# Ledger of designs, part 26: VH-VL binders against Vacuolar protein-sorting-associated protein 25 (vps25)

Target 1, 194 residues: Vacuolar protein-sorting-associated protein 25 (vps25), of Dictyostelium discoideum (Social amoeba) (q55gd9)
Amino acid sequence: MSNQVFQFPPYYHKEPFFTIQPILNTRKKQFQMWQDLILQYCRYYKIYELDINESIKSNSVLFNNEKINRKLSREALKSIIDDIIENGFAEWVDKEKEKEKEKDKDNNNNNRVLIMWRKPDEWASLIYKWVADCGLLNTVLTVWEIQNGDDSKKQEFHQLNTTILMKSLKVLEKQSKCQTFSQDENVGVKFFSI
Short names: E, the ipSAE of ESMFold2; O, the ipSAE of OpenDDE; V2, 0.75 times the mean of E and O plus 0.25 times the DockQ between their complexes.

## First folded at step 15 (VH-VL; framework fv_pimurutamab)

Design f2 (from g1 with heavy chain D58E; at its last look DockQ between E and O 0.79; V2 from the best seeds 0.80)
Fold by OpenDDE, look of step 15:
Structure f2 (fold): chain C 194 residues (1-194), chain A 120 residues (1-120), chain B 107 residues (1-107)
Amino acid sequence: as target 1 above (194 residues)
Amino acid sequence: EVQLVESGGGLVQPGGSLRLSCAASGFTVSSNYVHWVRQAPGKGLEWLGVIYRSGSTEYGNEFTSRFTISRDNAKNSLYLQMNSLRAEDTAVYYCAREGYPYNWEAFDIWGQGTMVTVSS
Amino acid sequence: EIVLTQSPATLSLSPGERATLSCRASQSVRSYIHWYQQKPGQAPRLLIKDASNRATGIPARFSGSGSGTDFTLTISSLEPEDFAVYYCQQYNNFPYTFGGGTKVEIK
């Protein structure tokens, strides 16, 4: 597998990109560019969750360009993330689920964000198409099989974040294309032919 | 008035070297991103490279080994050093500025170009 | 590199006619494409920014549209001064690349 390194776009190497622009239209464009970059980066590395504090503390290459000695502040990143959320490509991770991962002690503020370079409806379509193409309609699959099964290895949704997958399945449910049910420690999904 | 003026073009033999200059007025080169773009006679535009505010440079893949972009802040000028010139390097060479902050990545100011002819 | 293919290579039209120019990218460039106008013996001039935004001083008859891989430059009614070569340019990836250009010539 050619160790293809993510190629940053040209604007990533420009200092003004890392400074929140005061002019509204310029800032809007800037935020769009950041959204695009973040989604592209996350897609490339299959990153579904970002921790804002960790990203800043670790000097993530996504938000810290050492070559030009520029980095986003936490506040700037948060503002960008808020915009991404508003555009429907991200959502805050609920604190209740965070209790299982390491209690970063710091501030009560939402710090983890779910990144969706595809919306749930898009994922839903991909998954359903795959199920249909595989002749698995009217059969039962587990969420795990969809995520981790050999048959899905070539699919973009392979190893899809569980939260996103569940959201996608809900979309299909609303369309009467599937039904989810609890199966032991896993979730079963029956897909229907329409 | 904001302008760029290229100079240094001329006739050069294959294998020769040439240094082009781009003088800026009305803005500071070191505070902007300035590019070199060339155009062969009757052909399209070809991006050669850029120099960033930091002084870092990026080049087109074909030019990295032969072309070097540099800057003299005191003279508010940009340079393109071209080595091992070939006949196919015959072109009008433009320097162009990116419009900031309103024109992300767009070349809003162009020089009039300087002609380079590589011929035996 | 991202290849931009412009079509047609030449567009012969009369003043007052509508011109439609195409630029196709070999891969998605999102909206990160600019259009330039170049008249004979002159340097290129920025025309459209980010697929659909007119640059400063550009007449309203010029418009751009598209996203992803397919882009269009439209001149609603050609003026005599609009006969020129038009280039698209992407900045989504290094290296920057230009299309081959479309020459709009008088019929």
Scores: ipSAE 0.864, ipTM 0.949, lowest interface PAE 0.5, mean pLDDT 94
Fold by ESMFold2, look of step 15:
Structure f2 (fold): chain C 194 residues (1-194), chain A 120 residues (1-120), chain B 107 residues (1-107)
Amino acid sequence: as target 1 above (194 residues)
Amino acid sequence: EVQLVESGGGLVQPGGSLRLSCAASGFTVSSNYVHWVRQAPGKGLEWLGVIYRSGSTEYGNEFTSRFTISRDNAKNSLYLQMNSLRAEDTAVYYCAREGYPYNWEAFDIWGQGTMVTVSS
Amino acid sequence: EIVLTQSPATLSLSPGERATLSCRASQSVRSYIHWYQQKPGQAPRLLIKDASNRATGIPARFSGSGSGTDFTLTISSLEPEDFAVYYCQQYNNFPYTFGGGTKVEIK
């Protein structure tokens, strides 16, 4: 019954926001504002990945404000994404040079980006709390059951991106709060009391 | 020299109308974001609305029915049309410019204001 | 709309003393807060932008801090010209809102 739509901030409605600013300190603030907007938008719609080329091709409303006739160029968007990655809230999905196309010696076809509007350590805390609250410590769960099972349907991590989920379990494993293991193609995990 | 100068304030009876003017010099109004802000005597600041570079406007919720912001690019001026005035509209009215892009969303240039008094 | 609550309403101090002014938001505004100074009979003047950055020409005795919902303006050693009213403003959401102000007056 939700009739809510994402509410854009005041600065989204103003032309200079869409043009990379030449003064370094002004640009740093501009990039922080874009980071906050991108993370808010992706959290609102539960988006874990962005495709830069498709976002530009489809004139995504996040990066293309038609009411003021302004859009980010691909170069501007890539610069903003690079900054978000440097700040630890995103990472490139494809980093290899083996792309299907002919040789491309300059940069990779870096196009898909993982958006971490909640970081793996925060997801880890939510998962561990749920396991403890459900009395499942010292038992074995599959990764699929955490991500897709009936018992997790009401949890924020239900249908969480698999890469982010595995990163989150690695955080817990380093803290000795769980141990992951594989048998076939399934991944199991046992959570421990602290 | 960059400045804003308001005019058109005065005494108006309840139910009356008044048009305020804001003349800009040293910058072009149509290339900037200029706002109206008011301050009742002894009270704080209250945002009224903004005119965008396109000429479209946005208002605080309580003002959309009675107040209209407009712009005359040839005169480099902004206007506030106020209708159905009430005693609570008694205030100093300022126009203010945003400092884009160096001062994101900050009002860096203000006029000295014009006083509107709504009284019988 | 986002409500900004400033405290205290009035702060009575002498020149040379430290002033500490509070601005609290009804929900997170991140760092999207500006501070203004207003002297009697004058328009407001931009003082601190984005919670912590002094505007051009503002003396070093003015500093700001905070993020989220809790923000502070500090005047390290009051000068006679600093006795004025101070307002915070948020731009995280429409409509733009201001706090009710803190009047810094001479003891």
Scores: ipSAE 0.741, ipTM 0.887, lowest interface PAE 1.0, mean pLDDT 89
ESMFold2 (binder alone), look of step 15: mean pLDDT 90; pTM 0.920

Design f3 (from g1 with light chain F94Y; at its last fold request DockQ between E and O 0.83; V2 from the best seeds 0.83)
Fold by OpenDDE, fold request of step 20:
Structure f3 (fold): chain C 194 residues (1-194), chain A 120 residues (1-120), chain B 107 residues (1-107)
Amino acid sequence: as target 1 above (194 residues)
Amino acid sequence: EVQLVESGGGLVQPGGSLRLSCAASGFTVSSNYVHWVRQAPGKGLEWLGVIYRSGSTDYGNEFTSRFTISRDNAKNSLYLQMNSLRAEDTAVYYCAREGYPYNWEAFDIWGQGTMVTVSS
Amino acid sequence: EIVLTQSPATLSLSPGERATLSCRASQSVRSYIHWYQQKPGQAPRLLIKDASNRATGIPARFSGSGSGTDFTLTISSLEPEDFAVYYCQQYNNYPYTFGGGTKVEIK
């Protein structure tokens, strides 16, 4: 884990960045900048899921800049997240998975989002290229090996979120580049040479 | 009319000090982000530093020890204190405003610059 | 710091010709690049914002394109007043950095 501290961009240190702009074009730019920052931050720390409520409650440094005494409101953050979702870089986490955590049963509001600094098709391409480069085409790999294997340690998709990985593999399946199957307690993937 | 006007440039000997001024009109310095940028004769633009709304500052790495940016809210002006001047500091010095919220992170207003010559 | 490399250093053209200026970043700056025009004896003027948006009052003959590391400023048909030095500038990371500039001069 690089002992290096994430370097925030210049606009993070500017107060207007934390106030939703009323002018549409200015707001669009602002939201693009927030998207870029969020994705960059998540990429840096390998964060694949964000909880909006938790982020606000914990005063996450991503959304709260104490040096300039600015922070996003929950509503503002939600609006930004909605925009990121619209742009295809995030998805709401299905409530059914959240129901297993007993305590927040009552708040029907989706607060957890899956963050994808790369789209599933981009991940799919990276994974397939890696498999090809390693000479592993027409062999079987497990999802675990892709995520946690020593051979993938230098790859950006190392420790990739399972949901995102599975989405990416589905993209490859649609392209007839792989087939997934159940293998014991894991998922096997056979990659094909096309 | 929105305007920036630099002053205080002149001839100084190596090792000397100089304080430049930038007077703003048509907007409030303390409500904006104002930068110093210099340009050596026949050369490109070089960012020196910025003063934030809070009054805090950031600098280019090579200038942190020798240059200091400050402001006077009452005079609606900012300053660049330059110490231990070198021949390579010879340049036109500009102050420039960021154009928030319409021109994010863009320098939309520039002064005409003030010339600093460091020579023995 | 992010290094911006502009090419060519000098571009000699005639009025009415198309000018294409390049700015390359040492790392991705996304679209967070601005272009400035500087005429002799004058301060820089904001020309293009965020790679492709003309600043207020900038003629339509000026256009910008690019993302990531490669950016282009295009002048579709050079006017006499367009002969100047053009700089790209990034704000993706501190410190702010400028390219070395491209001088568009009359042939």
Scores: ipSAE 0.874, ipTM 0.955, lowest interface PAE 0.5, mean pLDDT 94
Fold by ESMFold2, fold request of step 20:
Structure f3 (fold): chain C 194 residues (1-194), chain A 120 residues (1-120), chain B 107 residues (1-107)
Amino acid sequence: as target 1 above (194 residues)
Amino acid sequence: EVQLVESGGGLVQPGGSLRLSCAASGFTVSSNYVHWVRQAPGKGLEWLGVIYRSGSTDYGNEFTSRFTISRDNAKNSLYLQMNSLRAEDTAVYYCAREGYPYNWEAFDIWGQGTMVTVSS
Amino acid sequence: EIVLTQSPATLSLSPGERATLSCRASQSVRSYIHWYQQKPGQAPRLLIKDASNRATGIPARFSGSGSGTDFTLTISSLEPEDFAVYYCQQYNNYPYTFGGGTKVEIK
């Protein structure tokens, strides 16, 4: 029954892993271990965003080990996420919304974080290969068709997070492998041969 | 003086049982993660299992049904109960402590080992 | 479970020579590997932690490198007391596994 659940690493079962360590070298390894755990867990369940407040409120098993009665505090989780962002594997989702809320001085909304357990350039390569393999070069696709269309059902990017997908298409645009455009409520993309 | 001392090894016939002891001094066993590791003569190291601070345990897959790790906090000691012993269980048995948190997941203290010989 | 394959099984060298020991994992273990030294008749001792960091009290002639699946232990100038067996251990997943060991013997 439970053969398809995420298997936690050895260090998840030990109490000091859940307390930010005071010795710098110990903490650097601890943060690397948390980064790897978070990325592995999110990859396993195809999670592209974490909601920090909800994770804490729900006592998410990723950050709360009930068997040993230990969980990350919000402050510890934020420190770990800040480190993951600095290493290029995560970013705040609300960053784009802060441009539109310039007059809003309340920054309490740093809550949702994009988790990039596969980088946009890697997704870009998978998408471009699929387009080429299916004979879709020089035709127009919608972003929705890439994410949700019947032709992409077997692809790893099926139901990919829209923000990550757009970042991936931007990578391809920089390589002159596609061009995106907005029509009405849709984003279209045309892929080019090289 | 941090130390682990194993005892209880000896000669046993196939199908028999033994209980090994691991006495800790210089640290509290229930506040640490202590493991059993064995080494057949002339062979490499094999992880058997761990007891956690809570008293719960995890094992290598082939040992789950035959070996049981337990702890007596009052005696500051751990035990390895081995049942249905086979010739291939002939080995030196070590207990080893993790150096948490300074040595993440590493065995920084080992006992001297106790020899178990399974033969007719 | 993750298999660690150490090579060579035996390394015969003279004092002063450079020793290079290999540990290869069956899948990525990132940097989650430790090295141990075991001298004849003794328990293992921690040598290198986290692929590349010397444990406390380990001489500078010992170094480790690698990530992912391929790891190397190097002894820059072999001394007679370095006659021992060396084991790698991964902690990426349970069960913990050890390599089969490399015996370093002095000619």
Scores: ipSAE 0.776, ipTM 0.908, lowest interface PAE 1.0, mean pLDDT 89
ESMFold2, look of step 15: ipSAE 0.761; ipTM 0.901
ESMFold2 (binder alone), look of step 15: mean pLDDT 90; pTM 0.918
OpenDDE, look of step 15: ipSAE 0.867; ipTM 0.951
ESMFold2, look of step 16: ipSAE 0.770; ipTM 0.906
ESMFold2 (binder alone), look of step 16: mean pLDDT 90; pTM 0.918
OpenDDE, look of step 16: ipSAE 0.868; ipTM 0.951
ESMFold2, fold request of step 20: ipSAE 0.775, 0.746; ipTM 0.907, 0.893
ESMFold2 (binder alone), fold request of step 20: mean pLDDT 90, 89, 90; pTM 0.909, 0.903, 0.907
OpenDDE, fold request of step 20: ipSAE 0.873, 0.873; ipTM 0.957, 0.956

Design f4 (from g1 with light chain S31Y; at its last look DockQ between E and O 0.85; V2 from the best seeds 0.82)
Fold by OpenDDE, look of step 15:
Structure f4 (fold): chain C 194 residues (1-194), chain A 120 residues (1-120), chain B 107 residues (1-107)
Amino acid sequence: as target 1 above (194 residues)
Amino acid sequence: EVQLVESGGGLVQPGGSLRLSCAASGFTVSSNYVHWVRQAPGKGLEWLGVIYRSGSTDYGNEFTSRFTISRDNAKNSLYLQMNSLRAEDTAVYYCAREGYPYNWEAFDIWGQGTMVTVSS
Amino acid sequence: EIVLTQSPATLSLSPGERATLSCRASQSVRYYIHWYQQKPGQAPRLLIKDASNRATGIPARFSGSGSGTDFTLTISSLEPEDFAVYYCQQYNNFPYTFGGGTKVEIK
């Protein structure tokens, strides 16, 4: 992947973009633009999870533009994230899963959000198509093989977040296109020809 | 009334320089984003550059070395310094304002343009 | 840079007819497209914002649609004053770019 640096859109370089607009229609547009930017940025860098607090503390370039000396407040970012969630492109990460990884003593507030620049149904379609194209229908694959296998290296869903992948597989299950099952410490998936 | 008025156009020889002016009224240039756009005779629109509220600038790739946008806050005016002019620089030059906050990234106010002719 | 291709270059129509103008982007620009109208000897005028929103004072006969790479400007019934050149412009990426324009002329 060419070491190309993410290019921010023109509106990222403008101060009003970082100030929550008081007029509803203007704010709606603003929030849509932020959604677009966040999803685009996350897609580019394959970021599936954002920590709101960490993003603010680390002065993430996504939310802090040093050139114009503007940054989003935590509250502003949270509001934007809430909107993204409402639009179905993000979900709060469950606290229980966070407790196992980092002892971050941070406060009871959900600070981690799963970012989905594609919805689970879109991922599902991509995965199923790939399985079909590879002639793997009616075979069993592991979730790991889908995520990390050599055969999937050229696919957009390569190294896809497990939560998102599982959601996507659930979509396929509902469509009777696959069945998931527990296989040792991994999840197996049988894809069906329809 | 909100308006932009370009001036400074004229005839210049190849290799020459010209400075265009854009005077704003009804709004403050330093509080807005103002662009330069040109149009060759019978041709389309071409974006040249922008000056931001901070005074920083961005340009089209073709113009970074020859064109400079600047601002005089006291005069509420914008300038386009053009150096090493070429025949292909012959055009009407417009300044245009972005219509924030209602018109994100849209050029809602345009000047009447000033004609620049580069010819020997 | 993002190249915007407008088609047709010229559209010859009579008053009262429907005009359909196309703008195609070389890559996705989402909905970050504006349309401008330019009459002879005049500066461009903002017509449509963000692919589908009429600018202030723009008659209802003008409409825009599209997303991604394909955009359309429609004039439902041409008025004499609508004969002009129309430009699309993207602001998804630097540099800002315009289409080549479509001239709507009277038949």
Scores: ipSAE 0.869, ipTM 0.951, lowest interface PAE 0.5, mean pLDDT 94
Fold by ESMFold2, look of step 15:
Structure f4 (fold): chain C 194 residues (1-194), chain A 120 residues (1-120), chain B 107 residues (1-107)
Amino acid sequence: as target 1 above (194 residues)
Amino acid sequence: EVQLVESGGGLVQPGGSLRLSCAASGFTVSSNYVHWVRQAPGKGLEWLGVIYRSGSTDYGNEFTSRFTISRDNAKNSLYLQMNSLRAEDTAVYYCAREGYPYNWEAFDIWGQGTMVTVSS
Amino acid sequence: EIVLTQSPATLSLSPGERATLSCRASQSVRYYIHWYQQKPGQAPRLLIKDASNRATGIPARFSGSGSGTDFTLTISSLEPEDFAVYYCQQYNNFPYTFGGGTKVEIK
């Protein structure tokens, strides 16, 4: 098997990258570089959620470069995440879930963030193409079968985060390409020809 | 006012060694990221390596074993030690500073270069 | 290692003409491309940063465009001082690499 570790870009090795830059144009570029790095890293390791407090506490290599003795502060990381959310590649997870992880923390602190290094509409296209290619149009699948079934093992959406999968099916449903429904204690999905 | 000046080039035999110098003025070399880049006569640019603020280095794949970049902070200078030189190493050698952070990852200050000729 | 392929190798034009220079990457470098100009007997100078942004002091006739794998440098109306070699450089991945250059020469 490959012993490959994520290969960090050149700017990860430079101290100013880890300190929010005061000049606006420089900071905008810095934030774009952080967005690209975070999305690349999460795609490489198939990470769909980040826990900000645990990332900082554990000195995650994504945000802490020990070789140059630099790490993002929590405030810097939150600012970068807010920018990624504004650009449509991330969103905060439910507030109740964050409170449960940080029981001694403020009520208004967001901590867990969904990272959408591929957006739901792109996942939707991959899923629909697979369904069509496999001759599964006009049949009923469960959400579990799409996510975990033997027939999806070779697909990039195999073991996809459930929140992102449901968002992706909602995209197809709005396009009239599928319909979801209850099936026992599961969610069923029927995909339609267009 | 900001300047880089290379020196130490010359004629050397194949298999020989040579140390190039790059003297900085108008800025502190240890607070910056300075690179070596070369250009064979009539050819394009080739990145050789970089020295970081910490003093650690990275190199192009072909240069890791033969070339070493180092720095003397007291002299505000960096060096390129070249060993096992080959005819194909004949080039003008430049040192170049990154414009960090205002010109992320760009080489905004270059020296005028020093010529290295490797021939028998 | 990311290979940058510049074309054409030589572009022979007259003053006042539009020059269009191509840089193509072997894999996506997003917009992490800089352009340099090198006049005869001189070191390179930074021309365009991040695919499209003019460096300080660069005249408006220079513009850049592109993302991903395909990039273009345009000189809208060539002046005598623009006859030089132009290089693209990527910083998306180590090692840093340069294109082979496009020489813009007087016809």
Scores: ipSAE 0.740, ipTM 0.890, lowest interface PAE 1.1, mean pLDDT 89
ESMFold2 (binder alone), look of step 15: mean pLDDT 90; pTM 0.912

Design f5 (from g1 with heavy chain Y100W; at its last look DockQ between E and O 0.72; V2 from the best seeds 0.78)
Fold by ESMFold2, look of step 15:
Structure f5 (fold): chain C 194 residues (1-194), chain A 120 residues (1-120), chain B 107 residues (1-107)
Amino acid sequence: as target 1 above (194 residues)
Amino acid sequence: EVQLVESGGGLVQPGGSLRLSCAASGFTVSSNYVHWVRQAPGKGLEWLGVIYRSGSTDYGNEFTSRFTISRDNAKNSLYLQMNSLRAEDTAVYYCAREGWPYNWEAFDIWGQGTMVTVSS
Amino acid sequence: EIVLTQSPATLSLSPGERATLSCRASQSVRSYIHWYQQKPGQAPRLLIKDASNRATGIPARFSGSGSGTDFTLTISSLEPEDFAVYYCQQYNNFPYTFGGGTKVEIK
C-alpha cells in the first residue's frame, strides 16, 4: 500500500488545464478542478504548506506535467491559490519573512501557503473526540503529546502542522472545550467536558 | 464541416486481429484529444482509450495489452489495432473528439461507428 | 473503477409527461458528470455537462442536478423526439465510465 503514488485525474493530462481560461464560466470550472486536485494531492502526501517559488523552480509534479510539456506559470498558480483562499481552504503565511527573497515589481511577496484540506473546525472535532474516547477530559496534555505522542499515532492529526493544530485548539477554546497555557516554552492544554 | 468517420469493421474469427480507422475532417487530429468508445449490441457505452496531442496514449485497464491507438498526422487519421479478439469484443466502435476546454472531458463530436463482429 | 448505476432501466411515458432519470455513482464524482442522449442507429449526443449545464443547442426542457453520488436528469415535458436512451458519464477518475442507460419509451 505505502509504495502507491498519487493517481492524477484525467484533466491533468490535457494542455488547456495549465493555461488560465479566458471565458468566465470555463475558468470557474478550471479553478474548481485545480482546487480539488491540490487538496487531494496534499491530503494524499500529508502536505500542509506549499512554497510557490520552490514548487515552480523544482518543477513539482503537481504543477508541471512533463508528459505534455506543460507547467503552471507562477502568476497562474498564484491566481488559483487566491481562489482557494477565498473559498476557505488555504491562507498565506510568512509574508514579511519572505519579502527580501522574493520581492517582485508590484511588491506583492506572498509565497508560502497553508493548505487546509481539512479545516480547523474539523480537526478540532477529531481531537476532542479522541480526548474524550481516551478518557483524557479534565486532564492536561501538551501540544507535543497530541502531535507526536504514542497515544495519537493512529489518529489523522498525528504530526499535524503546528499552525493548524493551534487554530484547531483556538476553535475548541471558543467553544469552552479547552484552555491552553504556557509551560516552559511549551503549550499545555486542558480539555473540559461539556 | 467537423466530422469523424470510422471504417474497417467487419466479421473476424476469435483470436484474429483487425485495424479500425477514424478519418477526421474540419479539424486537425494532432491538435485534439480523440478517443475510442465501443457499444456492444443492446448494451451501454465503454471507454477504450485516448490519444493525446503529443501522440501518447492511455487505455482502459482491460485493453492495455490487446488494443493499440495510433495516429497518422499526414492522413489526419486515428487507428485502433485490435488483437486476440474474442466474442465479447463484438460491438459498434466509435471515435469521439473531446470538446476541451469548453466541454471539459465531454465527447462533443462522434463518428457514426463501425460494426465489429467476432464469431466463428 | 467508478460504477454508475442508472435507474430505472426503462421509463414508459407519454408526450407531455415529466421524465426523471437517476444516475448513482459508487463513490463521489463531485460534479464531474455529463449526460448523453442516444437515438436508435445514431451516435450519442452531448446533452448536459458538469451535472447541470445544458450543452449548446439543447432545449430548456432538459435540466440536470446533483453532486457527489446522486444525479438526476429531468425532462420537464416530453416531446416526441425525446424518446431515446440516456447515459451518464463520469470523468472524476480514469477510466472514464458510463452508466448502463435509461430508455425513455412511448407508452
Scores: ipSAE 0.741, ipTM 0.886, lowest interface PAE 1.0, mean pLDDT 89
Fold by OpenDDE, look of step 15:
Structure f5 (fold): chain C 194 residues (1-194), chain A 120 residues (1-120), chain B 107 residues (1-107)
Amino acid sequence: as target 1 above (194 residues)
Amino acid sequence: EVQLVESGGGLVQPGGSLRLSCAASGFTVSSNYVHWVRQAPGKGLEWLGVIYRSGSTDYGNEFTSRFTISRDNAKNSLYLQMNSLRAEDTAVYYCAREGWPYNWEAFDIWGQGTMVTVSS
Amino acid sequence: EIVLTQSPATLSLSPGERATLSCRASQSVRSYIHWYQQKPGQAPRLLIKDASNRATGIPARFSGSGSGTDFTLTISSLEPEDFAVYYCQQYNNFPYTFGGGTKVEIK
């Protein structure tokens, strides 16, 4: 497995890139570049969730460039994330679901963000196409099979975040292309031929 | 006036070394990102490398072993040290500045270039 | 590296005609591409920034468009001084790369 390391773009090595620019147009460009970088990085490593506090605390290479000795502040990162959310490529993770995993008590502030380098409708299209191509229309699949099945291993949506997958399936439901149902501890999906 | 002026080009034998200079005026090299780009006769442009504000550098993959970019802040100048020169290194060598802050990655200022000829 | 393919290699036109130059990237570069003009014996000059933004001092007859992998430089009406070689350049990935250039020559 060629240990392919993510290649950062040239602008990642620009010092001003790590300081929020005061001029609006420059800032817009900057934020677009950050969005692109974050989405690319997350896509490369199949990261679907980011923790802002953890990212800062751990000096994530995404937000901390040691070569130029620059890093994003938490506030800056939050602002960038807010912009990404506004553009539809991210959303805050609901606190209710977080209560099950890490009891990190203290920070009442939304700190975890779901990253979507593809929008749910794009994922939906990919999934449906795959189902069709595989001749699985009018059959029932589980969400797990879509995520983790051998047949999906070559697909970009393999190991897709459950939240994103469910959102994508909802898109298909709205299109009358599938129906989801609860099946024991899993979710079943019946895909329809249109 | 903002300008870059390359110098140091000339005739060199294969295997030889040459150091090119790029003198900046109207702006501070250490506060900008300055690149080297070359152009073989009748050919296109080829990126060689960049020196960042921090003084760190990046190079094209083909040049990392033979070319070194450096800077003298006192002289407000950039240098390209070229070693183990080959015939295919024959080109006009340009230094170019990235625009800032709006033109993050565009080369907005170019020198007139200096010709390097590698020949036996 | 990202390969930028420019087409056509040579474009023969008359003054007043519209010139359309293509730059295709081997992979997506988003909008992170610039266009340069180079006249014989001169250094390149920046024309278009980030696919579609004219650089300072560049006439309105120059325009850029495109995103992802396909980009276009358009000269709406060629002036005599526009006959030159045009290069696209990407900065989305290391190394920086240029297209092979399109020569716009007088017919």
Scores: ipSAE 0.847, ipTM 0.939, lowest interface PAE 0.6, mean pLDDT 93
ESMFold2 (binder alone), look of step 15: mean pLDDT 90; pTM 0.909

